# Miniprotein binders against Mucin-6 (MUC6): the designs that were tried, part 72

Target 1, 185 residues: Mucin-6 (MUC6), of Homo sapiens (Human) (q6w4x9r395to579)
Amino acid sequence: GHCSLEGGSFVTTFDARPYRFHGTCTYILLQSPQLPEDGALMAVYDKSGVSHSETSLVAVVYLSRQDKIVISQDEVVTNNGEAKWLPYKTRNITVFRQTSTHLQMATSFGLELVVQLRPIFQAYVTVGPQFRGQTRGLCGNFNGDTTDDFTTSMGIAEGTASLFVDSWRAGNCPAALERETDPCS
Key: E = the ipSAE of ESMFold2; O = the ipSAE of OpenDDE; V2 = 0.75 times the mean of E and O plus 0.25 times the DockQ between their complexes.

## First folded at step 14 (miniprotein)

Design gc4 (from vc1 with I40F; at its last look DockQ between E and O 0.82; V2 from the best seeds 0.73)
Fold by ESMFold2, look of step 14:
Structure gc4 (fold): chain B 185 residues (1-185), chain A 112 residues (1-112)
Amino acid sequence: as target 1 above (185 residues)
Amino acid sequence: DIREEVKKLIEESRKLLEEAKKAGDLQAVRLLFQAVWMLFEALKTGDPEKISEALLKLSEALIEAAEKLGDPEAVEKLLEAQELLRKALEENNPELIKEAIKLIKEAAELLG
């Protein structure tokens, strides 16, 4: 299965459902029992001045009990806050420079992340077939049915991307609705 | 009724999730997202096994938060809740789930 995070906050789910949102937060991109130690892949979005989008992807985070691997648009890779030279290896994860413009995080548990650093920061998530029907987050549930890919963190299928995306906020940030009603923000 | 207690605990867990976000505790956030979702799934059937598994995950999330805050009483209550939940699963004894929920709620109050 393939999930992509492309320019201007465009997302395509594991079930090939495209959507777009404009938010400035950290979001749960992928959680699954197939990730060891209840691991989670997270996406960080921030404001962008590009005329076609107000927000863009600025970092991807893989978080487990032992690791917090951050790949950011400044081209620095950290684990638990410490900058790492590439290639960087743990017991089950390897992060390396695939090309001059791409980094790759390969794992032994069926997750692969490719990050395009330039010309624009984008990410591509690939998961093995063992993940089918067992994912949640912005990449959807990977069950072959696009009609329920907008399932929120409360297990409710929503009809709009905005409500779905807001439910997956993982950082200290207001929901989009709250931002619209806060004139001092 | 265990289902009603789980519904109340979901409400409390959502508040704790927002607190974890404010504190920047991504480890607690990661675990609370999973625990809340597991609790919702467990409520669909009322299956005590799924409820116990969800409560074990919630306890793990709260232990993470309690250790970061340096609250050993909360940690002790949550470890005891986990032992009760493991016994509930092993012995198929749902009455132990109610005792575990009480301990989890007490720990959550210490953290709030």
Scores: ipSAE 0.668, ipTM 0.813, lowest interface PAE 1.2, mean pLDDT 85
Fold by OpenDDE base, look of step 14:
Structure gc4 (fold): chain B 185 residues (1-185), chain A 112 residues (1-112)
Amino acid sequence: as target 1 above (185 residues)
Amino acid sequence: DIREEVKKLIEESRKLLEEAKKAGDLQAVRLLFQAVWMLFEALKTGDPEKISEALLKLSEALIEAAEKLGDPEAVEKLLEAQELLRKALEENNPELIKEAIKLIKEAAELLG
């Protein structure tokens, strides 16, 4: 399964459903029992311009019982608040520079993350087949059905992205907006 | 009947989740999201084993919160609930699950 966060505010789920939103919060991107140590992948969005519709991805966070790995748009990689030099390796996670503009987080448990640093901060999430039907968050549920991708954290299927996205907020932040155009894209 | 009690507990957990968000406790948020999810999944089938597992996860999340807040009474209730859940799994006794839910609910109320 492939999930992408592109163009500042565009998301394509594991089931290939595209949508967009404008929010300035941390969101659950991927949660699954297949992630060890109760792991979760999160996306941090912030303002990229003056208007409310100018929002973009600014960091990706992998959070577990043992690690808090943050990859930010300024190319700083931290674990549990400490800056790490690349390549950085934990017991089952490796973060390294893939190209001059791309970082990669590789894992031993079927999760891969590629982060494009320039010109736009973007993220690409890949999960193995063992994750089918066992994912939740902004990347959807990876069950081959696009119609139920907007299932909220409370198990309610939504017809629009706004309520869906808001249900996965990890902090106290304003409601997300659904816009057709994004000047930061 | 257990399903109804679990639904009520989910609502309480939802409240705690909102509080965790307000507090900026990302670890608590992560764990509560997971626990609530597992509870919903367990409700789909009503499998006592799945319900018990989900309740164990919730208890774990709440124990961490209780420890952080310095509420030993809540911790004690949750530890007892965990023991009941383990026993429920071993004995296939749904009544023990109900008792555990009661304790978890009481603990959640203390933390809310």
Scores: ipSAE 0.723, ipTM 0.882, lowest interface PAE 0.6, mean pLDDT 93
ESMFold2 (binder alone), look of step 14: mean pLDDT 81; pTM 0.789

Design gc6 (from vc1 with L31M K57R; at its last look DockQ between E and O 0.90; V2 from the best seeds 0.80)
Fold by OpenDDE base, look of step 14:
Structure gc6 (fold): chain B 185 residues (1-185), chain A 112 residues (1-112)
Amino acid sequence: as target 1 above (185 residues)
Amino acid sequence: DIREEVKKLIEESRKLLEEAKKAGDLQAVRMLFQAVWMLIEALKTGDPEKISEALLRLSEALIEAAEKLGDPEAVEKLLEAQELLRKALEENNPELIKEAIKLIKEAAELLG
């Protein structure tokens, strides 16, 4: 399954359902029992301009019982608040520079993350087949059915992205807006 | 009947999740999201084992919250609930699950 966060505010789920939103919060991208140590992948969005529609991804966070790995748009990688030199390796996670503009987080448990640093901060999440039907968050449920991708954190299927996205907020943030255009894209 | 009690507990957990968000406690948020998910999934099948596992995860999340808040009474209730849940799994006794839910609910109310 492939999930992408592109163009500042565009998301394509594991089931290939595209949608967009404008929010300035941390959101759950991916939770799954397949992630060890109760891991979760999160996305941090912030303002990229002066209008409410000018929002963009600014960091990706992998949070577990043991680690808090943050990859930010300024190319700083931290774990539990400490800056790390690349390549950085834990017991089952490696963060390294893939190209001059791309960082990669590789894992031993079937999760891959590629982060494009320039010109737009973007993220690409890949999960193995063992994750099928066992994911939740903004990346969807990876069950081959696009119609239920907007299932909220409370198990309610929504028809629009706004309530779906808001249900996955990890902080106290304003409600996300659904716009058709994004000047940051 | 257990299903109804679990539903109530999910709602209470949702409230606690909102509080965790306000507090900026990302670890608590992560744990509560997971616990709620496990509870919802467990309700789909009604499997007492899955329910017990989900309740254990919830209790764990609440214990950490209780410790941070300095509420030893809540911690004690939750530890007892965990013991009941483990016993319920061993004995296949749904009544112990009900008792555990009661304790977890009481603890959640203390933390809310």
Scores: ipSAE 0.814, ipTM 0.915, lowest interface PAE 0.5, mean pLDDT 94
Fold by ESMFold2, look of step 14:
Structure gc6 (fold): chain B 185 residues (1-185), chain A 112 residues (1-112)
Amino acid sequence: as target 1 above (185 residues)
Amino acid sequence: DIREEVKKLIEESRKLLEEAKKAGDLQAVRMLFQAVWMLIEALKTGDPEKISEALLRLSEALIEAAEKLGDPEAVEKLLEAQELLRKALEENNPELIKEAIKLIKEAAELLG
């Protein structure tokens, strides 16, 4: 399954449901029992544009009982607060520079993260088939049905992105804002 | 009876989750999101095994919080709750689950 975080705060879920949001916060991107040590992938968004409400991805964080890996706009990989040169390897995770513009986090447990550093910071999450029906967060539930991809952290399926995204906030932040350029809002 | 107690634990855990968000404590946030999720899923079925697994995970999150705060009474209650939950799984005894819930609620009050 594939989930993407692209410029302008665009997201496409594992079930190919696209949405956009505006928010300055850290969000739960992916949780699953398939991630060892109760792992979670988080996405960090910050202000990016001329409009007060425009936001974009600035970092991705993988966090578990054993690991903390931060991939940010600065290209520095931090584990336990320590900056690391690439490649960086743990027992089941390897982070390396794939190209001059892309970093990759590869794992033995079916998660792959590719981060584009320029021209804009974007992230691409790939999970193996063992994750099907067993994911939660901004990337959706990966059950083949787009109608319930906006399931909140309380297990309620919403029809709009804003309530769904707000429920996955992992910090003390304002609620997600509608995309400024959407005339249907 | 157990369903109402689980609903109360979900609400208490959500309050602790909001506090963890305010503190910027990403590890606590990760653990409490996980625990709340498992409690909600367990509530849908009422399955004693799922309830016990969810409560074990909530207890784990609370033990780490209690150790950070230096509250040995809360830690002791939570360790007892975990032992009761493991025994409840082995013996299929819902009364042990109820007793574990009481200990978890008492520990959460000490931390709140």
Scores: ipSAE 0.717, ipTM 0.842, lowest interface PAE 1.0, mean pLDDT 85
ESMFold2 (binder alone), look of step 14: mean pLDDT 82; pTM 0.812

Design ge2 (from i4 with L51W; at its last look DockQ between E and O 0.64; V2 from the best seeds 0.75)
Fold by OpenDDE base, look of step 14:
Structure ge2 (fold): chain B 185 residues (1-185), chain A 98 residues (1-98)
Amino acid sequence: as target 1 above (185 residues)
Amino acid sequence: GSAEEIRELVEDAKEELEEARELFEEAKRLAEEGNLEEAERELTESIYELWEAIFELRLAAYEAGDERLTEELERLAEELLKLIIEVMRLYVEIEREE
């Protein structure tokens, strides 16, 4: 399964459903029992200073009971608040530079993350087949059905992205806005 | 989605593509002039416009319901991805010169 966060405000789910939103919060991208130690992948969105979009992706966070790995747009990688030199390796996670513009987080448990740092901060999430039907969050449920990708944290299927996205907030943040069209168009 | 909605998405994508092309050409000129910082900015904006267009095409493809139309729209989105690659190539080249 492949989930992408592109163009600052666009998401494509594991089931290949495209949607967009604008929000300034941390959101759960991926939760699954297949992630060890209550692991979760999260995305941090903030106001965009460069993009025509109101908000953009500024960091990705992998959080577990043991680690809090943050990859931010300024190319700083931290674990539990401490800056780490690359390549950085924990027990089952390795973060390393893939290219001049890309970082990669590799894991032993079937999660891969590629982060494009410049010129637009973007993230690409890949999960193994063992995750099929066992994922939740902004990346969807990876069950081959796009119509139920907007399932909230409470298990309710939504018809619009805004309520879906808001349900996956990790903290106290403003409500997300859904834009169906580019305001400049 | 309705046929009208799909048409609107495609038209929006075309407009954004045109803007992206203009920005890309301007960036090339700026780079040739040695104004690398401004060139990078224009390239970044070009990429944003292209992603807007790609998203709209993907959304249109998702809503099309017709297999042939879906495939055509997805193909167009892929072509725009190729343009992003070209823009990124210049971006990386500029970064190397800095």
Scores: ipSAE 0.815, ipTM 0.911, lowest interface PAE 0.5, mean pLDDT 93
Fold by ESMFold2, look of step 14:
Structure ge2 (fold): chain B 185 residues (1-185), chain A 98 residues (1-98)
Amino acid sequence: as target 1 above (185 residues)
Amino acid sequence: GSAEEIRELVEDAKEELEEARELFEEAKRLAEEGNLEEAERELTESIYELWEAIFELRLAAYEAGDERLTEELERLAEELLKLIIEVMRLYVEIEREE
């Protein structure tokens, strides 16, 4: 399954449902029992300086009981607040520079993250087939049906991206701004 | 209706693609003139326009009620991804000169 965060504000779920949102918060991209140590993948959005998107992706965070790996648009990689030289390895995670513009986080548990640093900060999440039907968050539930990909943190399917996105906030932050997302989605 | 919404999304994508192509051509001229910082800005704006167009095509494909229309819209989005790769090649080339 593939989930992408592209163009500042666009998301495509594991089941290929596209949507757009704007917000200034940390959001849960992916939770799954397949991630060890209560792992979760999160996305951080903030106000952008560009006219094409009011807010944009500024960091991706992998959080577990062992690690808090932050990959940010300033190209610094930290774990638990300490800057790390690349390649950086733990027992089950490796972060390395793939190209001058891309970083990759590879894992032994079926999660892969590729981050494009420039010119636009973007993220590409790949999960193995063991994750099918076992994901939650902004990347959807990976069940092969896009009609319920907007399932909230309370397990309620929503018809709009804004209500869905707001339910996945991971921090104390304001409700998401009105979106340019298709209101029929 | 749904068909009218799809038509609007495709028309918007076409406009954004045309703007992206103009930005890409301007960036090439700027790079040839040695204006590398301006070229990078134009390339970045071109890529933003392409993502807008791709999103509209992906949304149209999601809303399409016809398998052939869905496949055609997805094919068009894939062609724009190839153009992003082409724009990125110039971007990386310019970065290396700096």
Scores: ipSAE 0.757, ipTM 0.878, lowest interface PAE 0.8, mean pLDDT 86
ESMFold2 (binder alone), look of step 14: mean pLDDT 75; pTM 0.654

Design ge5 (from i12 with I54L L63D; at its last look DockQ between E and O 0.56; V2 from the best seeds 0.60)
Fold by OpenDDE base, look of step 14:
Structure ge5 (fold): chain B 185 residues (1-185), chain A 98 residues (1-98)
Amino acid sequence: as target 1 above (185 residues)
Amino acid sequence: DEEEDIRKLVEDAKKELEEARRLFEEAKRLAEEGNLEEAERLLTESIYELWEALFELRLAAYDAGDERLTEELERLAEELLKLIEEVMRLYVEIEREE
């Protein structure tokens, strides 16, 4: 399964459903029983762009009981608030520079993350087949059905992205906005 | 009219693609001349607009009920994606020279 966060405020789920939102919060991107130590991948969005309503991805965070790894737009990799030199390796996670503009987080448990730092901060999440039907968050549920990707943290299927995204907030933040991008809506 | 709205979207995306191509060519020229800073700026602007246009098309394609319209949207989306890839390649080349 492949999930992408691109163009600052666009998301494509594991099931290949595209959507857009604007929010200034940390959101659960991926949760799964397949992630060890209650691990979760999170996306941090902040104000960015030309309009005051524009927001963009500024960091990705992997958080578990053992690790807190933050990859930010400033090319800073931190664990528990401390800057780390690359390559950085823990028990089952390695973060290294893939290219001049890309960092990669490789894991032993079927999660891969590629982060493009410039010119737009973007993230690409890959999970193994063992994650099928066992994922939740902004990346969806990886079950091959796009129509139920907007399932909230409470298990309710939403018709719009804004309510879906808001349900996956990891902190106390303002409500997300859904941009009117579909002229057929 | 839904079809008319989609046609308008396609037209707008085509215009965006053409503009981005012009900016890309200008950036290439600037880079060749050694003006890496200005080239980088132009590329950054172009890629942002290209992603906007690309996702507008993807969203429309997802919601479109007409197969022909969907195919047209997807075709144009692929053209935008190709240009994005070219922009990124040049961007990386410039970054290596800095």
Scores: ipSAE 0.633, ipTM 0.827, lowest interface PAE 0.7, mean pLDDT 91
Fold by ESMFold2, look of step 14:
Structure ge5 (fold): chain B 185 residues (1-185), chain A 98 residues (1-98)
Amino acid sequence: as target 1 above (185 residues)
Amino acid sequence: DEEEDIRKLVEDAKKELEEARRLFEEAKRLAEEGNLEEAERLLTESIYELWEALFELRLAAYDAGDERLTEELERLAEELLKLIEEVMRLYVEIEREE
């Protein structure tokens, strides 16, 4: 299963459903019982400096009871708030520089994350087949059918990306008052 | 109808692709002349426009109910992705020279 965060604001789910959203928050990208120690992958979005995207991806976070690994657009990797030199290794996770522009987080539990740092901060999530039907979040439920990929954190299937994405906000996020454009005006 | 709108999207994407190719060639000329900062700015703007076009094509291909139209959308999306990859490679090469 593959899920991608590309072009600042575009997402493609594990079941290949594309969508776009704008928001300034941390969102649950992937939750699954297959991730040890209540692990979750999160995506952080913030204001963008370009005219074609109001907000863009600025960091990816892997959070569990043991670790809070942050990979951010400033190219610094932290775990539990402390900067780490690469390659960085825990018992189950290795973070290393794949190329001059790409970092990789490899794990023993079937999750792989590749982060493109430049020219645009992008993220590519790969999960093994054991995750099928066992995921929730912005990457969808990985059940082989895209019709219910917009299932909210309360289990409600939505027809729009915005309601779905809003349900996956992590914590109390500031209101998004910066959007002033109206496509009909 | 919806299929007519998708066909208009394809024509718009082709136009954007050709404009992006022109901007890409201009960025190459600027880099050859040593004007790396302007080359980088052109590439950065082109990249976002191309991603927007690619997303619109991917969404249209997802929504299409016609196999021939889906194949055309996927072919054009593949062509755009190849250009995006070329643009990203040049950007990285310019950064190395800086």
Scores: ipSAE 0.596, ipTM 0.789, lowest interface PAE 1.4, mean pLDDT 82
ESMFold2 (binder alone), look of step 14: mean pLDDT 75; pTM 0.680

Design gn10 (from vn4 with R66E; at its last look DockQ between E and O 0.68; V2 from the best seeds 0.00; counts 0 for: pae E 3.7 > 1.5)
Fold by OpenDDE base, look of step 14:
Structure gn10 (fold): chain B 185 residues (1-185), chain A 83 residues (1-83)
Amino acid sequence: as target 1 above (185 residues)
Amino acid sequence: SDIEERLEREIEMLEKRLEELEERAKKGGISEDVKKLIEEARELVERAKEALEEGDLFTAAVLLIEAWLKLRRAARRLAEEEE
């Protein structure tokens, strides 16, 4: 399964459903029992301009009971809150520079992350087949059905992205009504 | 727990950084954007402390990450403004 966060406000789920939203907080991209130590992949969005539509991805975070990895445009920060030289290695995670503009997080448990740093901060999530039907978050449920990708954290399928996205809020966010979504999504 | 202790250390570190930035922000010529970022970071740290007290370690961790990102941005912009 491939999930992408592009263009500052566009998401394509594991089931290849595209949608757009504008938010300024942290959201759960991926939770799964296949991630060790209650791991979760998250995306941090913030304002990139003065208008409501000027929002962008500013960081990707992997968080578990054992690991904290924050990939931002400028640096990678880990458990001790300090920037690390790459490659950074834990027991089952490696973060390294893939190209001059791309970082990669490789894992032993079937999660891969590629982050484009420039010119636009974007992220690409890949999960193995063992994750089928066992994922939740903004990247969807990876079950081959696009119609139920907007399943909220409470297990309710939504018809639009707004309530779906809001349900996966993990940090400090404005109210759902203050967020804009693409009605065509 | 080890996680709680780590989060407490992070809070202490961020509070120290907040204090330093707040003092620098008292000087003239600092933009409102920087001041706002510092204020928002302070609020996030306080909320993280509350989450920690409630035993919601996940929320605490997320809030501290957001706080850190805001402080990082504030520090960078402040450095530019002081040049």
Scores: ipSAE 0.721, ipTM 0.884, lowest interface PAE 0.6, mean pLDDT 91
Fold by ESMFold2, look of step 14:
Structure gn10 (fold): chain B 185 residues (1-185), chain A 83 residues (1-83)
Amino acid sequence: as target 1 above (185 residues)
Amino acid sequence: SDIEERLEREIEMLEKRLEELEERAKKGGISEDVKKLIEEARELVERAKEALEEGDLFTAAVLLIEAWLKLRRAARRLAEEEE
């Protein structure tokens, strides 16, 4: 299963449903019982320096009880608030430079993340088949049906990306005035 | 206990950095964007402390990550503005 975070806040779910949003928050990208220690993959979005009305991905975070891996353009990899040089290894996770512009986070539990650092910060999430029907978050539920990929954190299927995306905020966020979502379903 | 200890250490690190940025903001010449980042980071740290006291470790951890990213952004903006 593949989920992508591209360009101006465009997302394509594990079930290939595309959507776009304006958001300045950290969102739950992926949760699953297949992730150890109640792990979650999160995406951090912020306003673009180029346009006041656009948002873009600024960091991807893998958070569990054991791991606090943050990948951002300016601080490529941190753990627990400290920058780490690549390649960086923990017990179950290896982060390494795939090319001059791409990083990869490989794991022993079926999650792989590729981050494009340049020219635009983008992320590509791959999960093994054991994740089918067992995911939640901005990447959808991976059940083969795009009509319910907009399932909120409370288990309600929504018809608009904006309600769906807002439900997956990881905590309080600053006021996100002028947020707009254009699904391409 | 181990994740709680990490949350406490992260709170201490974030509060130290937050205090530094707040002192710089008092001197003026700081953009409104940097001031907003500092204010938001302070609020996230305080809410993360509340979550930790309630035993909600996941919420505390997530709020601290958000605060950390905001403080890091604020510091970089300050460095760019001084150049």
Scores: ipSAE 0.102, ipTM 0.395, lowest interface PAE 3.7, mean pLDDT 79
ESMFold2 (binder alone), look of step 14: mean pLDDT 84; pTM 0.821

Design gn11 (from vn4 with R66Q A75R; at its last look DockQ between E and O 0.86; V2 from the best seeds 0.71)
Fold by ESMFold2, look of step 14:
Structure gn11 (fold): chain B 185 residues (1-185), chain A 83 residues (1-83)
Amino acid sequence: as target 1 above (185 residues)
Amino acid sequence: SDIEERLEREIEMLEKRLEELEERAKKGGISEDVKKLIEEARELVERAKEALEEGDLFTAAVLLIQAWLKLRRARRRLAEEEE
């Protein structure tokens, strides 16, 4: 399964449902019982450019009871705010420089993350087949049905990206009342 | 728990850095952009402390990550403005 965050505002779910949004928050991309220690993959969006309505991806975060890995455009930071030199390795996670412009986080539990740092910060999430039907978040539920990919954190299937995205905010951010409509939904 | 202890240490570190930036902001000559980043980071840290007191460790951790990112941007921007 593949989920992508591209162009600073576009998302394509594990079931290939595209949408876009603007917001200044941390959002849950992926939660699953397949992730150890209550792990979650999250995306951080913040203002970009001169307009308050423009936002883009600024970081991708993996967080569990054991690990905190923050990947931003200019550094990788772990548990105590310290920037780490790559490669960075734990028992089940390795973060390394794939190319001069791409980083990869590889895991033993079926999650892979590739982050493009330049020219635009983008992220590509890959999960193994054991995740099928067992995911939640902005990347959708991976059940082969795009009609319920916009399932909120309360389990309600929505017809619009904005309500769905708003429900996956982490950290109690304000709602993005001026989010643009998804061109493909 | 170990997680709670880690979060408490992060809060202490972020508060120290916030205090330094807030004192610098009081002197003036700082752009509105930097002032806003500092204010946003303070709000995030205070909300993280509330979440920790309520036992919501996940929310506390996320808020501290958001605060750290705001502080990093504020410090970088401030350094550029003082050149």
Scores: ipSAE 0.611, ipTM 0.812, lowest interface PAE 1.2, mean pLDDT 83
Fold by OpenDDE base, look of step 14:
Structure gn11 (fold): chain B 185 residues (1-185), chain A 83 residues (1-83)
Amino acid sequence: as target 1 above (185 residues)
Amino acid sequence: SDIEERLEREIEMLEKRLEELEERAKKGGISEDVKKLIEEARELVERAKEALEEGDLFTAAVLLIQAWLKLRRARRRLAEEEE
């Protein structure tokens, strides 16, 4: 399954359902029993301008009971709160430079993350087949059915993205705004 | 627990940095944007402390990450304004 966060406000789920939102919070992208130590992948959005529509992805976070990895445009921060030199390696996670503009987080448990740093901060999530039907969050449930991708954190299927996205907020933040996706995107 | 202790250390570190920035803000010369970021970071740290007290370690950790990012942004903007 492939999930993408592009253009500052566009998401494509594991089931290939595209949608758009504007938010300035932290959101759960991926939770699954397949992630060790209650792991979760999250996306941090912030204002990039003065209007509500001017939002952008500013960081990707992997958080578990054992590991904290914050990938931002300029640095990678881990448990000690300090920027780390790459490659950074734990027991089952490695973060390294893939290209001059891309970072990659590789894991031993079937999660892969590629982060484009420039010119636009974007993220690409890949999960193995063992995750099928066992994922939740903004990346959807990876069951081959796009109609139920907007399942909230409470297990309720929503027809629109706004309530779906808001249900996956972590921390404190305002409600997101939904916009229709451009068919050309 | 080890996680709780780590989160407590992070809170202490962020509070120290916040205090320094808040004192600097009182002296003036800081933009409203930077001040707002500092205020938002402080609020997030306080909420993190509450979450920690309630035993919600996940929420606490997320809030601290958010606070850290805001402070980092504040510091960068402040440096740019001083140049």
Scores: ipSAE 0.719, ipTM 0.891, lowest interface PAE 0.6, mean pLDDT 92
ESMFold2 (binder alone), look of step 14: mean pLDDT 85; pTM 0.844

